# Designs tried in a protein design chat: VH-VL binders against ADP-ribosylation factor GTPase-activating protein AGD1 (AGD1). Part 26

Target 1, 225 residues: ADP-ribosylation factor GTPase-activating protein AGD1 (AGD1), of Arabidopsis thaliana (Mouse-ear cress) (q9fit8r1to225)
Amino acid sequence: MHFAKLDDSPMFRQQMQSMEESAELLRLRCLRFYKGCRKYTEGLGEGYDADIGFVNALESFGGGHNDPVCVAFGGPVMTKFTIALREIGTYKEVLRSQVEHMLSDRLLQFVNGDVHEVKEARKRFDKATITYDQAREKYLSLRKSTRLDVAATIEEDLHSARTTFEQARFHLVSALSNAESKKRFEFLEAVSGTMDAHLRFFKQGYELLHQMEPFINQVLAYAHQ
Key: E = the ipSAE of ESMFold2; O = the ipSAE of OpenDDE; V2 = 0.75 times the mean of E and O plus 0.25 times the DockQ between their complexes.

## First folded at step 8 (VH-VL; framework fv_recaticimab)

Design r81 (from r75 with light chain N34K; at its last look DockQ between E and O 0.01; V2 from the best seeds 0.00; counts 0 for: pae E 23.8 > 2, placed apart)
Fold by ESMFold2, look of step 8:
Structure r81 (fold): chain C 225 residues (1-225), chain A 122 residues (1-122), chain B 112 residues (1-112)
Amino acid sequence: as target 1 above (225 residues)
Amino acid sequence: QVQLVQSGAEVKKPGASVKVSCKASGYTFTDYYMHWVRQAPGQGLEWMGYINPNSGGTNYHQNFKDRVTMTRDTSISTAYMELSRLRSDDTAVYYCARVPWYYDSSGWFDPWGQGTTVTVSS
Amino acid sequence: DIVMSQSPSSLSASVGDRVTITCKSSQSVLYSYKNKNYLAWYQQKPGKSPKLLIYWASTRESGVPDRFSGSGSGTDFTLTISSLQPEDFATYYCQQYYDYPTFGQGTKLEIK
């Protein structure tokens, strides 16, 4: 996390180009990661669809059938099973939402927000550089024969163009520094939060299914009759 | 404010296709399932199917499965329903409707789009 | 598919009247663990889209007047309008969402 000098030197230009290259490489890595995250959350959404369909079919199957096996599926024990399966499906949708919020949205914000600021600051810096270069060439073209009022105007224009150039350079360096400082802590936090969301999902699912074990044993005991 | 705005009325010949759009605003488009329901003149409501706007996954009623395609464009928060091989009994008002339950394909509908009249005549 | 049957198909009434519309499902739409009936009621005026009135059989949607009430459980459901207003003349539909959505055929409420 380094603030660059504002000197207009060959070393400063090399540092600025290096920082811009790093930011673009990070943007491309974040975009690939975002696409992977989106594919993953799409899979969770499709899985939730299937879970809801399965549970609805099982609940419908379990009502009012005369066969002893079908009666067991419609009894109080099977009602507990279908309720538990629906709850597990909702845990999956909660996980999908958590991954999207904690990781996908943050990756997209960096790609579209922070890196966009760098690009806009570069455009403004380039325009200010052109204006400053033009003002310097006019100043260097002054002769002793040039009227004092014209020379004073050219010198004032040079001062204004330099001030604008220095402000644009400062904004570009600030945008680059902000992008670098965000990547180390924000992405670590996002990835860690995503892993915690997975831990909670599996723990909740296990605890719910573990509570169903006595009911499973009841159904199996009936089937052995 | 949550709103669904559909495309304008269409007149089609038998055998053609129609594609109706439904633009969502005021909520996160990808968080809620979108359904399509039609109503023939003087008739009740007929469910056609749904789309998961996050994944693009669909489920169609058997009566439409061979002719309907539901899609979406998440960048403009818009769902689409395309019905092909149109026949005269496809003349109806077509509605999009949101299930307001977070990531659930089942539920009541709120809101409904304003409806798109599709007329099929030779 | 779960079949929804509404009664009556049409009804003529005056402003201030109390009206009752019934809806029967071919199988139970009660989700027993949550004790929730998967049933909704909609109002549709000519040329307009349906508007949600009631969900979970008896829960009034925000902004719906107190004169609308829903009741029933399992397979038998009722929508009641306690004192008809001029804006209530419309067609009413029940809808189940226990499985893929199906609607009643509608009840047209006309001014007498």
Scores: ipSAE 0.000, ipTM 0.389, lowest interface PAE 23.8, mean pLDDT 83
Fold by OpenDDE, look of step 8:
Structure r81 (fold): chain C 225 residues (1-225), chain A 122 residues (1-122), chain B 112 residues (1-112)
Amino acid sequence: as target 1 above (225 residues)
Amino acid sequence: QVQLVQSGAEVKKPGASVKVSCKASGYTFTDYYMHWVRQAPGQGLEWMGYINPNSGGTNYHQNFKDRVTMTRDTSISTAYMELSRLRSDDTAVYYCARVPWYYDSSGWFDPWGQGTTVTVSS
Amino acid sequence: DIVMSQSPSSLSASVGDRVTITCKSSQSVLYSYKNKNYLAWYQQKPGKSPKLLIYWASTRESGVPDRFSGSGSGTDFTLTISSLQPEDFATYYCQQYYDYPTFGQGTKLEIK
């Protein structure tokens, strides 16, 4: 939404309130999603550790030795497999890092940066509004009998308060507009990037394990004899 | 003393245009919105629109949107309201009125001009 | 547009009477953020421009006699003249400024 005119009309107020409500809803969604993302990235890390544990166990069983016993039950193939699994583990770490950077960090930045600015701008605007209202009331209370010097001071205060009010209003509108613009671009990019990261992860893993297919088939054939 | 002084009475034919002036004094002209309200004979008050003398921004009532033009000359603290394509039902007293609330486009009116009678007759 | 319904359209009263004029808005003119009702009352004498009496529904303009008072909130408002004086015979209008300004149809107060 674009504010074409900074006019304190009922429509303007309504639009501003609507945008603030939208920003708050988005903040809440971002926080929930961030929590989910954090859990996911933690899980990926734990998964990586578990994978390495499995690789180590497999190497201890037969993949790390070239004795006749290990050879008899497919030691060389196991070694190839452990090498492949370690490589896949690196891909998983890359995925974790990408999710954290492309999605989690962006969510957090939106909440702690853009939305926070809106909140701060609102506070300043509220304060400026009160001050301006008070200045206006004083000005309106002026009587014909009021001393000229007093009247002049009150008028100056009114102008000062007005300027502050207008600046605060502008900043609030700007902050809201910025938050709204980021909604459309930043999140789409983050989500699409995350999707691509997953696709790449599975593609790389598949390609790597696919190279082992002939060896897997050989071992299977032997096992069925 | 805050005053709004309007131009004199006008007699126009149908289809013509009329331009009413409102000269402000006793206050900072650009600090207040200037509204225009008309009153047909024996009828109530009808809001026409307003101008922000500082920016020149205007908002018109939908009923007048295509026929009314509000302008201002800040150098002489004067607001203008032009109504075009006049018809008989445009016969009314036209008032300029100041909104005392600086930032609100809509407010109460104080003071009012003395009014300008516009008569549309064939 | 917010429609303002004023009643009665006309009223006859005598000097010293208590007079009440009501105004109803089609929607609330209370702005919750400021806790203010965006309503004004005007007095208009024949051949003269309207004069502001009350703003914010209940705040009396400077110079307006104490016998004039405004009350109400939300959608229902009242202008009261506690003791009618000879100079009070006029037409009275309510006006909302919550949205673009709209006026009641007016109440003509005549001498009985």
Scores: ipSAE 0.020, ipTM 0.542, lowest interface PAE 6.3, mean pLDDT 88
ESMFold2 (binder alone), look of step 8: mean pLDDT 94; pTM 0.948

## First folded at step 10 (VH-VL; framework fv_recaticimab)

Design r82 (from r78 with heavy chain T28K N54K, light chain P101L; at its last look DockQ between E and O 0.01; V2 from the best seeds 0.00; counts 0 for: pae E 19.0 > 2, placed apart)
Fold by ESMFold2, look of step 10:
Structure r82 (fold): chain C 225 residues (1-225), chain A 122 residues (1-122), chain B 112 residues (1-112)
Amino acid sequence: as target 1 above (225 residues)
Amino acid sequence: QVQLVQSGAEVKKPGASVKVSCKASGYKFTDYYMHWVRQAPGQGLEWMGYINPKSGGTNYHQNFKDRVTMTRDTSISTAYMELSRLRSDDTAVYYCARVPWYYDSSGWFDPWGQGTTVTVSS
Amino acid sequence: DIVMSQSPSSLSASVGDRVTITCKSSQSVLYRYNNKNYLAWYQQKPGKSPKLLIYWASTRESGVPDRFSGSGSGTDFTLTISSLQPEDFATYYCQQYYDYLTFGQGTKLEIK
């Protein structure tokens, strides 16, 4: 695809149609990914709500530091567990927020920016195509008896319409090519960002539970007494 | 300008089928889901289902799943809804309506077609 | 299906009146992570197709007069028409688009 001197031909129009169809399929996959992300983050949010509810119930059951029931169940160590579980819940909310913002913001910029430019370039190309076709029909209808000034005007209109059509064609092909390149790049970044967010989530969870290991062992020893 | 233009009124007998067309113009037909909604005389709006015109994939409301078929012809930017085994309570105005969100199956409807009256009587 | 219940089913009012129509959903249509309520309102005049008035519960569509306003969140929504005009004689529908699509049964507004 080279922009220097592109002639209009049935084969070239077929290639443009194929490029646009391919770009449409790629945009559909991007949108499906975005919708899948929304469903996934809703699931994380529901899980976070359940985590907080569980911790709140456990805290209420235990009654705090000085409650005899709290002391009977390991007392201050159980309070450390509820604090840790609450922090793990907040890590899940951070993960949810990171996944949503990484995908939502990036995908919206792609859709609103690059898709907008493709749509505008398509509109200009369609208009220029109609104008050029009409100018070509008028030119082909010229007779030897047509007044010289009328014929000159028709020829000038044809030249202008052809120039505008060629410019609009180049811009549409360029917008399609740019969108395809950015879409591939944006998809890779979105997936990589999602994986990194999960890595950080599990790393934070591991580090927190690792700090809790002595207290876990203490409670288990008490329970096995 | 975005328009949805539907086929004309139909009179059918019970047990027959009807196929309503909806021709889209002023936008890229395959970018937006097409929905069908009906309204019996003096009654409210009843959602029937949708078609994704790009893939041809459909989703039908439970009340219609055994009798409705939604199709499209992307070469003429036209969606179709066919309802079979018609009953007298299928008498209604049938609308096509576009969800204006790009490739989203759920949203508000804008625009609506003008409606197609289908009358089912012996 | 999310059931949408409108109230009242019909009402009569005079030109200049303030009118409210309520719509309740059987479950929340608020997506808390973007804080949007997935609810729309439509106006339908006799013999015509429905016309979009409001989306996102409170955003007026282009060309809709300022006297139409939407409010509410979660499960409870209200369409308000301040200072009713003769052209507002119509049936009004709410619609959720949170999980598939369902409509309220409609509210017929008759002007005296």
Scores: ipSAE 0.000, ipTM 0.443, lowest interface PAE 19.0, mean pLDDT 82
Fold by OpenDDE, look of step 10:
Structure r82 (fold): chain C 225 residues (1-225), chain A 122 residues (1-122), chain B 112 residues (1-112)
Amino acid sequence: as target 1 above (225 residues)
Amino acid sequence: QVQLVQSGAEVKKPGASVKVSCKASGYKFTDYYMHWVRQAPGQGLEWMGYINPKSGGTNYHQNFKDRVTMTRDTSISTAYMELSRLRSDDTAVYYCARVPWYYDSSGWFDPWGQGTTVTVSS
Amino acid sequence: DIVMSQSPSSLSASVGDRVTITCKSSQSVLYRYNNKNYLAWYQQKPGKSPKLLIYWASTRESGVPDRFSGSGSGTDFTLTISSLQPEDFATYYCQQYYDYLTFGQGTKLEIK
C-alpha cells in the first residue's frame, strides 16, 4: 500500500490529492502514447497492404507455372519468393495485433478504467465529506436543553454519515493504490512485451528468408553468368 | 464526571515490559479514541499512538511501532498500553487521553489521565 | 513530522502582567478546505497532567478564563494571558494535529 498513514487528516487528504494529480498526469501521457501507438499500428496495417500488393504484382509478373515467360524468369523460384513474402506479411499483421493488444489496449484501459475509477471515487468522497461535515457541525451544536429524541437523531445521522464517508474514503484510497500499482508494473510489462513482439517479428522473418538464401544465391549466380 | 484513572507507578529493569492501564468513566468508552502520550522528566510531551476502543484498531508512532502494544477491554472501559524491551530512556510519566471518534487521531486531548510514572533502572 | 517550536523556553513575569507565548510550526497547519488551524494549547502544572486551554488555534475550551486567548494562522501562533494570575504559573505547550500529533518543547512561566 502506497499510503504510509491511513488516518483521516488534512495531510492524508493532501496526499490523496497529490496522487490524483499524478494519476491525471499519467493519464495525459497515456493518451499521447496511445495516439502514437495508433499511428504505428495503422502504419503497420498499411505496410501489410503494401506488402500484399507487392506480392500480387510479383505473382502477376511471373504469369504462373504454365507461362513460358515465367519459366524464363525462374518461375518455380519466383513462386517460392512470393510465398515467402506473403508469409512475412502475415508476421507483420501479427506484430500489429500484438502491439494493439499488449500496449494500446492496456493504455486505454488505464485511462478509461483505472483513472476513471479514481475520478468517480473522488466524486463520491467529496459528496460524503460534505454530508459528514454537516452532520458533525449539527452534533457539535447540540445543547443540554436539546430534546433527547432530537439529539439521538442527530447522533445517529452523524454515525451514518461517518460510515458513508469512511467507505468512500476507502474506495478512493483503493482506486489510487490500484492506479499506482499499475503505474509501476503494467506499463513496463506492456512495453517489454511489445519489444519481444518485435524481436519475434524479425526473428521469424530472418529465419524464413534464410531458408530462401540458397535459392537467392542460385538465381543470382545464374543471372550473373 | 468524565475522568481517566491510570494504574500506579511502576519500577522496571532494562529489558522488561510494563503494562499501564487507563480506566475511563463518565462517558461512553467506545465513542472516543484513546491516545497515549509520555513525558520524560523535565522534558516535553511525546505522542505514542492511539487505539479505537470500538474496533480495536491501533496506530502507533514509528518510534514505538515495534515495542508498543495498545489494547482495550470494553467490558470494563479500560485501555492498556504495554511497552516492551524497556530502556533507561523510557523513564517517563505516561498519560492516556481521549479524542472524539469523529476526529480520529487528528484532534486535541480532553481529558487526560493523571499519569503513570514508569522508572527503568538497573 | 511537523516540528513545533515555542518561544521563549522560559519567562518570568509578575501577577497582573500581560504574557505572550509564541509557537511556530515547520509547515502550515491551516487546512484550506475548512480554513481551520489544527493547533491546540495546554497548561501543565508541576506533578499534574496537561489541561486543554485552546483548540482550533483560537477557540477557548469551556471553563477556561477569558484572560487566555489564542491567535495566529498558518505557521505562527500566539497564546496570550492578558493579566497573569497566581494560578497561571505553569508550563504551556502548543500541539498540532494536522499530521499525527506533535508538541512544542514547552514554555515555563515562572514568578518574577
Scores: ipSAE 0.596, ipTM 0.820, lowest interface PAE 1.0, mean pLDDT 93
ESMFold2 (binder alone), look of step 10: mean pLDDT 93; pTM 0.925

Design r83 (from r78 with light chain D99S P101L; at its last look DockQ between E and O 0.01; V2 from the best seeds 0.00; counts 0 for: pae E 17.4 > 2, placed apart)
Fold by ESMFold2, look of step 10:
Structure r83 (fold): chain C 225 residues (1-225), chain A 122 residues (1-122), chain B 112 residues (1-112)
Amino acid sequence: as target 1 above (225 residues)
Amino acid sequence: QVQLVQSGAEVKKPGASVKVSCKASGYTFTDYYMHWVRQAPGQGLEWMGYINPNSGGTNYHQNFKDRVTMTRDTSISTAYMELSRLRSDDTAVYYCARVPWYYDSSGWFDPWGQGTTVTVSS
Amino acid sequence: DIVMSQSPSSLSASVGDRVTITCKSSQSVLYRYNNKNYLAWYQQKPGKSPKLLIYWASTRESGVPDRFSGSGSGTDFTLTISSLQPEDFATYYCQQYYSYLTFGQGTKLEIK
């Protein structure tokens, strides 16, 4: 009665456990990163909503008071400021969308795709292990007096359970290796694209506000009198 | 296999406290938030709060924050929920449940513990 | 807290029937920036702990029969059992995980 080796060697088993630990650490790093990215993109969206609220309040202030400073400068100056602030809001929405698509969505897809596959492969492996253990115990309990058709069924069940176990083990190892190896390149591209998106956002914002600098200085000089 | 095994049923008098344990196995205990949910007889599910077993940080629902304490012992992979100043309407089944996302304090629950019946009567 | 309202509170049906259970949240549980609905469905049989059926509003947990399906978005969600089996008679709960964690009051599905 030779049954399938559950592992080829202690060294192979140790290597598989090390791979599982490493892949789980990668998954945890990705989940942490995803949560940070989700919070960041939500913050950008809420910031945009707050920007619009601020711009609306500024427009109302400039049109609503009979203060000489507001009346003298309110219309033209307020219009330039509110236009600029609305444009910064559009740049912020572009940034939010780019970060979401380049990084947040990819991290979520990795978690829900590749990490989900690892989770499902682990579940299948655990179930196959139990089934194989049960089939092995039934086979080891066979008596010479057991009916031949019953013994043949038990032997067939053991072979099927062993095959399923080996397939499940291979799929789990493959899913772990794939998650660790291939996704590193995807994350490098995503992070680099996100950084470029930030560069472009700040460049656009700087150039816009730099155009506003003469009007800012004009109002500050008047107020400083 | 991933399991949450809770302590046995408790019978308490009003004013006492109860401490329910939840022992985790089959996964890295400190990597997943542990939540507590209760169910009064014939009633629905009521979320009580969570603990981050890695940091020990907790967040309690406002209905319980003055009476509940959630702790853990990472050396034995066990979470605890203690409810003090018990009243008869605290009679319920108390569940521990794991959120599947690392460091995410919100999500669905998988798995659940088997439940611990706490009966409060005078 | 986001209030989750299920309807009906109970219903009776026969094996083979198509059953729908609805769940309405007091505010949207759709996170607009990843376009995911933060909603789950559970099945609970008497004396047992709840069992996860569906998460992200429409994704079935592994091992859940394909007769169970989830749909909806934002504030309105539906659990559908396409052909009711004897083992499906239970209480069903929706749960949001968008802001803290709250459950619907439950829907008891009884044999008719």
Scores: ipSAE 0.000, ipTM 0.439, lowest interface PAE 17.4, mean pLDDT 82
Fold by OpenDDE, look of step 10:
Structure r83 (fold): chain C 225 residues (1-225), chain A 122 residues (1-122), chain B 112 residues (1-112)
Amino acid sequence: as target 1 above (225 residues)
Amino acid sequence: QVQLVQSGAEVKKPGASVKVSCKASGYTFTDYYMHWVRQAPGQGLEWMGYINPNSGGTNYHQNFKDRVTMTRDTSISTAYMELSRLRSDDTAVYYCARVPWYYDSSGWFDPWGQGTTVTVSS
Amino acid sequence: DIVMSQSPSSLSASVGDRVTITCKSSQSVLYRYNNKNYLAWYQQKPGKSPKLLIYWASTRESGVPDRFSGSGSGTDFTLTISSLQPEDFATYYCQQYYSYLTFGQGTKLEIK
């Protein structure tokens, strides 16, 4: 909802409250989603560690290039496999990093940054409102018999309070607008980017393994003789 | 004394435009919103919109959004309301009115201008 | 838009009578934040501009006689003239300023 007009009214304030409530709901959703993302990236990290562990075990089993036992087990081909598997592990780490950066960090930024700014702006606005109301009441209480110097001071205070109030209102509206804008585009971009990262992960893995396919077939053919 | 003095009566043909002025005195012009209200003969009051003389910001009723333009000249504490593409049903007394409340764009009106009669006839 | 409905549209009364005019809003005009009713009453005489009588539903404008009083909250409001005077024969309007501005259709008070 684009505040077309920044005029203070009960309806305006109701609209702000509605937007704030929406922002809070979104905050809660972001936190839940963040938790899910964190669990996923942790799993990817653990998976990477497991992958490397597997590669190391296979490498140990195959021995080195100069090990006669290794040669008997297809040493040179095994080395190709271990190199390829290690490379695939690196793709997984890249995926983890991308998910963390494109999605998890953005969710957290929305929660701790954008929504937080809305809350802080609300506090300032509420404070400014009280001050402005007090100043206004004093001004309205002025009598014709009031000393000119006193009246002038009260008027100046009113103007100052009004300015502060208007600034606070502007900041709150701006913060809400910013949060709303991010709602529309930021998350969509983050999720789509994450999907692209997955696609790249599988493409790279597929291409690398496809290059190993002739060697796989060769070894299989030999083993079945 | 706070007073709003409006321009004189206007007679216009259908399709023409009319611009009504409202000169404010006795208070700080930019501290209050200026609203416009019209009243057709024998009918009730219809709110048209308002202008913030300080910023120049306007808000028009949807019924007039495409035909009304509200402006102000702060140097002479005067607000203007222009209504274009006039038709017979625009025949009315047009009033400017001040909102006394300092931060609300909407409020009660005090005082009112004396009114400007606009007659649209072929 | 909040619709304001006045009743009656017209009434006849005599000097000295107690007169009551009602105004109903389609939505509440009570603002929770300040607990104020965003409602005003005006008096309009023929050929003259409206004159403010009551604001915040019950606050009488300076210079308005004590015989005029406003009451009500939320959606139902009343303007009361305790003892009608000759100068009180006019048209009366309620107005909400909670959401934009709208007026009642008016109540014409005529001499009996």
Scores: ipSAE 0.035, ipTM 0.528, lowest interface PAE 4.4, mean pLDDT 89
ESMFold2 (binder alone), look of step 10: mean pLDDT 93; pTM 0.927

